# VHH binders against Formin-H (forH), part 2

Target 1, 361 residues: Formin-H (forH), of Dictyostelium discoideum (Social amoeba) (q54n00r34to394)
Amino acid sequence: VSLNEIIDLDREFELLLDKLAIEDPIKRKQMQSLPDISKRTLLEQNKADIYRTVKHKGPIESFADVKSVISSINTKHVPIDIIKTLRIHLNTADRDWIQSFLDNDGVQPILNILKRLERNKNRKRKEHSILQWECTRCIAALMKIKIGMEYIASFPQTTNLMVLCLDTPLIKAKTLVLELLAAIAVTDRGHGAVLTSMIYHKEVKKEITRYFNLVQSLKIEKNAEYLTTCMSFINCIISSPSDLPSRIEIRKAFLNLKILKYIENLRADYNEDKNLLTQLDVFEEELSTDEQLNSQQGTQIGIEDLFSQISSRVTGTPSQQELITLMTHFQRMSSSNLGLGVWTLYNALANQLEDELKIHP

## First folded at step 22 (VHH)

Design o02 (from j06 with S54Y S109Y)
Fold by ESMFold2, fold request of step 23:
Structure o02 (fold): chain B 361 residues (1-361), chain A 124 residues (1-124)
Amino acid sequence: as target 1 above (361 residues)
Amino acid sequence: DVQLVESGGGLVQPGGSLRLSCAASGFTFSDYWVGWFRQAPGKEREFIGAISGYEGRTWYADSEKGRFTISRDNSKNTLYLQMNSLRPEDTAVYYCAADKLVGYSLRSYDYEYWGQGTLVTVSS
């Protein structure tokens, strides 16, 4: 028995006395003097009655019995009030209850609900989105403690079914899903699972390319909290690997989707939103840092890859027209009639300019 | 009705090769993830590998890497398993399975549709 459990017991027992309308001070004092074992017994006897008082009682007789709770949600039609009640209990249950819930495969019924909603491929009703959201909130409650986070991050199908929820019109559900996926992506085993789930999303939803819908949402959605969370998720999956080649490869998918154009528009449209601007800054700063680190490691990039990187950085910025003009000069001078000497001269002038900028910025 | 029918099982010498087929009907084959499992006597059903419907991406159990190849022919609604370098421990009933949402799961629980199985015996 911990000190936190003793404090919880006294608080819960006082609430029980209030519910039972035991208002006589003498009787309340007598009840509060009961041994802790007696108080726990009375609380357990009355937990089932609390849930029976709810307007719509399901088959759950007591939330103290883990197997009964799991059985009640492992049915074909689970009322949303039962899922809401489960969410509340998951946020208040102790670690031993949560461990038992995980050990008895309690996550699977939650995932089965999400899977059944996806099998109705032509029905995205409002009630379905709210059920998706409540199921996601149950997963979030489990992820708030270490044993739950580790279990969820490695549990079969979890990230797959979560990414399919990104197609919901309910913005708060989209936002929560991205928050949870980011949390999974930073775990030892979760990053690969999240990346694989984005491939899975592309395959199931027949997306044009991986991340296409995610990047498009930066233009379509107008909710600043969502936009901040979406950029935070993108930054998280790019930055989580410790090795430079992995970060470059993941980022390339977003650069090919022209994310820098979306970032420019977001910076203009949300110029006062500090949280969003921070995430936009993170993306651009990490891009610049990794480009510099890549050049220092002596990794030789191909001419096409180099041009692609430069184009992705400047397209949609004030520098775009200047780059076009410069590339037009290169195009005209690329003729074999002029040879290597022209390129040598351009390189010499560029080096001289860079030296001058160090002295006269 | 959805139907998966395995064929191509039989007796094979150790070191030999065998190609299993799974004919599918009653659903849009190209929309489904399809895969192979096997069950030796007294053992639990074991994942071999699967192939996605949209992009044809394959996924194999670590223990079977290199000897088995999964492929599909969407024009014939048929899944294949090519098994090479067969060993006596490969003796099992081989099952075809399909699901629209299974992804890369290794669990038989996640597959909705199953064939009746075809017996492969590897013995000299």
Scores: ipSAE 0.376, ipTM 0.756, lowest interface PAE 3.5, mean pLDDT 82
Fold by ESMFold2, last read:
Structure o02 (fold): chain B 361 residues (1-361), chain A 124 residues (1-124)
Amino acid sequence: as target 1 above (361 residues)
Amino acid sequence: DVQLVESGGGLVQPGGSLRLSCAASGFTFSDYWVGWFRQAPGKEREFIGAISGYEGRTWYADSEKGRFTISRDNSKNTLYLQMNSLRPEDTAVYYCAADKLVGYSLRSYDYEYWGQGTLVTVSS
């Protein structure tokens, strides 16, 4: 261990003694002489002591009984103090408790609260926004450990309800939601869920296009932490796919919303905010890099390359003549008969054939 | 006040077609995701397919792709299920369901409102 690490522990412990209002010189001397392991244990217990000193009134009498906890939040009306108490416990609970909570479907009651708040006519009341925020913080606590993160990333209804919380007027709740969505989007299974949830947001909120409200928020919101987090989220969903075509397709949605103009304005308005400028740089650098890669690689699968691949599979087989017959039919058709509507019909027939082959191989 | 009422069930021959209707009342139909489930005797409810309210986007269970078509008529507050190439294993009670926030979920748990069901029997 370094001398700096030892000094930092003693400093943290002295701050803990001040926070606990331990003023007796004898007691302070005794506590400062504790072994480092004991000091670290007491620092961690301070988080649990905050939980124990919070007087909750409700059906939660012991957090050791997971089923009792879930029953207390699986009701028609859940007091916000119960959710705050749950949030604190989730941040300090051991892995076995968290696993049991997940196994007993403890996330669903939290989602049900978010659903009810979304259906409430007066969703902009301060009380509703605080409850949304506390529910989001419960999800954040679950995501701090691997089993919770994997559960949340595999539970698409969760990301759907999280994106609806982006409409809250509480800026720190918006910011937290974007942080959590970005964390989900970097996982193998979570990226698609986040993209699908943004489509869901468009449908539920009747946005003109996907991401419209998100991009507009870059102009409307004035909080630098939010703006940095929002750009970080946008960068994350664009950059997470390893393949160039996917990144280009996702980025196109933002370019069509004129995000480069918003970035220009943010650079001017926040010209000394290093964290935000870094995220703006990432967007433009990734755009430039991918444009260079696109022009250099020529990796698109064209119609001619695809036909070549299909032709090589049938050449020299009895099926070769049938392929020639099909291509000859297309060759004879007029350009007006080969419009999008006709191709849609051919694709529908091809899909039906594939379905028949699954039944009768 | 919310009601979903299925109709159009009955006896049909194997290979035949049937069109089910679900009349909705007591809510703004166009704001809701609506879908069809079925429950064969001794089995759990199975998702068939659903259609969104605003964009009219449809999606189906993989096993039912191509034989069944879901549509809605917002002017009549009605959800439809067109079933073709019916088989004896399609015999079940068919339910319509609606929810404002369900999205693309396959789970019956996520739907708030349910009809009473209409029986479809596929038999010679």
Scores: ipSAE 0.383, ipTM 0.757, lowest interface PAE 3.2, mean pLDDT 82
Fold by OpenDDE, last read:
Structure o02 (fold): chain B 361 residues (1-361), chain A 124 residues (1-124)
Amino acid sequence: as target 1 above (361 residues)
Amino acid sequence: DVQLVESGGGLVQPGGSLRLSCAASGFTFSDYWVGWFRQAPGKEREFIGAISGYEGRTWYADSEKGRFTISRDNSKNTLYLQMNSLRPEDTAVYYCAADKLVGYSLRSYDYEYWGQGTLVTVSS
């Protein structure tokens, strides 16, 4: 991908953000941090809405009859070539065709294929992975249009089956799924769907905790693109809610999985990968920002939660011992008026330190 | 062969209680989402509630919340439906359903396996 193409994408995406009247700098930055594929998806969705006016004589719709197409894929054994053809058609079909496809439950046969593949996973044939990938690409094609995106975001089964595809051995497929899920997650209705699907994933895959396999993939996978996309997805899920408490809660789940440790490792191992580093920076910056906001809004973070956050941050670092020492001092403080005086002094000192850090970052 | 066999149906008076059981065989029961449906005469099959396989999370149709309770015993491969405060409108054939991947779907056609059903009649 030529530098010029990247520049063009970013520029085009900026224009889109302007068009969408996204003026909040924070939100804008968050959107800009989306994976390129997500940006492209959003761009395409918005282009399709613009082109409704241009009667482009689209290529001879080889699949003129939506019902026939749906019938062809609504079988127990669907050849991969048919799904490929469907993918191609979905990418070129006009809005009316896509609407008709959706109205006639055209997505369901695709989901049935995915479901069948998942059920039969013990027979890991390379062919199955390809079919799964093609199905995912069909979904991706549908998501290029607003009505398709809305449909997918509103249909829990779709996102549920998509998240199961995260376990595919095909790195490209995993990456695509994450991109799509990220795109869904940034929509108003899609965020909840993705979260629910991740719970579903936990249930089906018998994860110890929510997002466990995803976070573990940051350790296991070596593909930079995947890692970048994975972090982007995580960032999207965390940053999408407008309310601070929701962001904090979602992030907490990842922090509990020791994602910061993995981030540290990724920084070390991929220090030349600008895209990945950007996503890592986004995670840390958003964490810091929300912590600051939380402190300002007086949101009564429970002492336990606050401690958990601090502990998660310092665990495994030289600062851990310092924290322990500090907490030990706190433990020894009297509950008397004298104790209150000591607390006040600590707070004064902390404020001074914060001020100093602001002046000398 | 996968089998789901419902039992516990019968005649009950309004206000009464009944506990249905569904015995599962032929598959790893603990890996499946399982649920209850019912179908009254002349009506469509409707979702009652379901329970997940791994964490045992339950969810119910809005109409049945608080009155019906679903539970499972994986050691016995059995799904239960406790029905309290029964009404004549609860008269139906009750079905057990199972699916490995169904999630939180309320749609009957999303479930792969079905029992033959057990009749519950609520009448004075």
Scores: ipSAE 0.843, ipTM 0.937, lowest interface PAE 0.5, mean pLDDT 87

Design o02 (from j06 with S54Y S109Y)
Fold by OpenDDE, look of step 22:
Structure o02 (fold): chain B 361 residues (1-361), chain A 124 residues (1-124)
Amino acid sequence: as target 1 above (361 residues)
Amino acid sequence: DVQLVESGGGLVQPGGSLRLSCAASGFTFSDYWVGWFRQAPGKEREFIGAISGYEGRTWYADSEKGRFTISRDNSKNTLYLQMNSLRPEDTAVYYCAADKLVGYSLRSYDYEYWGQGTLVTVSS
């Protein structure tokens, strides 16, 4: 992708944000952090019904053809070529065709394929992954049009089955799914759907915690594009809510999974990857911002919550032992006869240290 | 062979309570989402509620919230439906359904396995 293309995309996207009257700086920043594909999707959705006049006379020209395609897809053995053909057509079809497709439950057979593939995971992994990818690409094609996006975002099963594709070995497919989910997550109705689907993912995959596999992928995967997209998705789902408590709650789940440690590792390993670094920066900056906001709103963060946050940041670092030592001191002092005096002294020392750190960051 | 067998249906007076059971066999019950549907004469099958396999999360149709309770015992491969404050309009055949991937769907066609149903009649 040429630098000029990137610049043009960013510019166009900014104009779109203006057009959409997105004035919230936080939301704007979140949207700017979307993957390029998501940006393009949004741009296309908001571009006037560009009469995709390109009447590419594909094999699917009539309503009857739509029914035929749907019928063909609803079979037990769907050839991959049929799905590819559908994908191609979906990418070029006009609004009326897409509407007809949607009205005739055209998405359902695609979902059924995805569901079937998930049920049969043990069989022929490579072929299944390709088919899964093609199905995902069909969904992607639908999402390029506003009515398609709305349909996908409003149908919980769609996002549920999409998230199951996150565990595919095909890196391109995983990346695409994350991009699509990110795009959905930034919509008003879509955010809840994505969160629900992540819970669904936990249930189906029997994760210990929500987002566990996703966060582990940051450790395991080496593909920079995927990692970037993963972080972008995470940033999107955290930052999409306008209310601070919701953001904090979502972020907490990731923090509990020690995402900060992985972020640190990614910074070290991918120090030349600007896109990934940008997403990492976004995560950290938003974390900092929300922490500041939370502190200002006097929301008494419970002692336990504070500890959890500190623990999540320090665990696995050289500072862990220091924290343990400090906590041990606190424990001893809490049982001492010194009472409030000891805490006052600790606070005084802490303040001095903070002042020093401000001077010497 | 996958089997779902409902039991506990019968005649009950208005305001009464009934507990239905669904015994599952032939599959790993704990891995499946399981739910209850009902179909009254001349009406479409309607969703009552379901429960997830892993965490046991429950969800209900809006119309039945608070009156019906769904639970499961994975050790017994059994799904339960506790129905309270029964009404004549609750008269229906009640079905147990199971699916591994159905999620939070309210649609009957999303469920792979079905029981034969048990009749509940609410009449004075």
Scores: ipSAE 0.782, ipTM 0.916, lowest interface PAE 0.6, mean pLDDT 86
Fold by OpenDDE, last read:
Structure o02 (fold): chain B 361 residues (1-361), chain A 124 residues (1-124)
Amino acid sequence: as target 1 above (361 residues)
Amino acid sequence: DVQLVESGGGLVQPGGSLRLSCAASGFTFSDYWVGWFRQAPGKEREFIGAISGYEGRTWYADSEKGRFTISRDNSKNTLYLQMNSLRPEDTAVYYCAADKLVGYSLRSYDYEYWGQGTLVTVSS
């Protein structure tokens, strides 16, 4: 990426932030620290009216070519060269071509390849990683434009298969996946998709807790670019929600994994890496800010007030009896010898329930 | 060879209960997402519910919430479907399905393995 391209992107992105009236300095800094692909994604989403007029001067590829590429990918043995060819086409294609590709289920063969690779992980690991990387690059190409991003964000299978690629030994590939996930996470529809996919990751990879492998990678990996991208992704998923409780909940998962310890170590080991340090600063600053906000809000709403609000909403509805039952349980447990432990468990269950509801609204 | 074999189907009266079982073999059952589908005569196959392999999380179609319960016993390689308050409209062939990576998909074509099905008839 040329210096000029970076400068142009930064300038355009600043204008976007102004347009979006993002005035909070912390939030603005977080947005500015996003990966370039995320910035471009946001620009594309917000310039929808402007880009309708910009005819991408890409080579006019015939619909026949698209079909040929798609049909070739559905074969049992997909040579890597075919995927590379597809990537090249996707990168140079205009909007109409991409639309045609999407309309003809062009993404599905890519996903099928990823799924197959995940199922067959026991065989030739290196070749598989390269193919996985090429598939992710195809997805990246699609995400450059709004219609592609929307398609990917709306299709849970895509993000699910993407998160599984986080465990690839190929540093470039997992870095790219994180970048793409970060880009998706900052979109209105994509944030929930990414969170759901991380739950999926936990299930498939049998993690002890959500984000476990991701946080462990901060300890294990030594590549500065990857570490930076990892922290950027974490910051994105934490900071994207507008409501404080959601941010606190997401962050809590990372804090429970002792991410602060790893951050401390990273500061020591990478004290000259400006990009990584920026991401670490963002994490700590946002943590501090939200703690302050939480302290201010928590002191203002009494337990009785909260209950009154809930009661007012539920009274006269079928949920009233359920609330009574729930409160009866609380009453019983309040006298338990578990003390604080019982409430912690309730909160954990409530969080779990909320997560489930997000998955299955 | 991967096999899924459903059992427990039969004739039941409206308001009755039935428990279906699906015996799995030929793969590591605990690593798979497994679910139940049904297909009524002249209708498309529809999702009932599924359960994850690791945490055993369950989810259901909106139409079946509260009446049907899915569970699994990994030690027995068996998936269960408890059906309560059965109705004539529940008459269908019930299928067990399995997939390692399907996630929370409600689409039948996302599942790799299928049983032959067991017929459930709800009639007075």
Scores: ipSAE 0.833, ipTM 0.936, lowest interface PAE 0.5, mean pLDDT 86
Fold by ESMFold2, fold request of step 23:
Structure o02 (fold): chain B 361 residues (1-361), chain A 124 residues (1-124)
Amino acid sequence: as target 1 above (361 residues)
Amino acid sequence: DVQLVESGGGLVQPGGSLRLSCAASGFTFSDYWVGWFRQAPGKEREFIGAISGYEGRTWYADSEKGRFTISRDNSKNTLYLQMNSLRPEDTAVYYCAADKLVGYSLRSYDYEYWGQGTLVTVSS
């Protein structure tokens, strides 16, 4: 804690007291005696209002003129206060203003800020993450209306630069990016852009394979809201296509990354988190449903492919040893003992077990 | 400071072949997308194809399918464009370009660094 931090907090809090018209000296002294955490909480409750009460400083005098706004952000060094003000305006602007902003390429300067942040070799991690966060919030504001969503979904540079923000240490920015990418992925035109952005991420960040860092984050990150959002995003990109072959192909990438092991660990570690558990259930239920649909459509799955799928589901879990034990049982049986009658018996027992599990989960 | 220098242009007969080179300095090839553009007289700059730095994946504009091949030599920090079955309509100034973050964009706007260009003339 520095003396400048203490003075800055006290100064901001005095501005808040002025805004709230608390002029009684005794009450002001009482409020200034509050613990720093209480003062920060009160400032956070009024943060947008205090910024608007303080006279806005910058190259623009009004956010009504679209071209002036775009000119103010189309520079090499945009103050974060200007981006915060833009974010607020984008959330309150009417449709015609937003249309004009899009028509004048207003998104490109926001993307240029994100590009410069990725290029900076001597990044200040907190300041860069906060600026990434605010730029992402500007994109989120545009996505709240149809014309903005359609523009963003049709502009691949946006999804590409957003996906690079997933490597930020700021967990709320990571979470927002995944929420936005999921929203884009459910659109017909945006789904492909999101899939391609994950290839782009692999290239820029030199991942071993697509989705590797995303799946690894399920083990590394400990924030339940993030984990829920990450699983929701994964479920979204798998489930968004209406055709079964596309869903199977996308899901295969995650199964090959052993996501079912991560799911088992998350169930153990977050056994009381209703929202996360729901997303874990969705993954497994959609997998089971699509496997059933695939069987009904008569897909010819080779025995080797089937074992690979089962192996990828159990490898690294306690169930792996149970599968090995079962397969060892088959291996011990002589060829004459593994005739049709024996296989029929095993299938009957498996069907009975599945029926019992539906009744007694 | 990234610098790109194209070479290998000149006059070639229709149906002929030509190899262009782009020598790069000031960057590690594996960190950049590097690509080729061309600009015919009176026309805007047109994307030909590019190669990614990390995976070395190539992709090409639909208009150039099958005739042009992009390759690189990381030890010489050089990008190549092999052009076969050349036609008079291929006459243009050819540019190489590089960017750290362009991805799979076809837009010249998205590339940060450019060479000065090398002229290719295809005529009898």
Scores: ipSAE 0.349, ipTM 0.747, lowest interface PAE 3.6, mean pLDDT 81

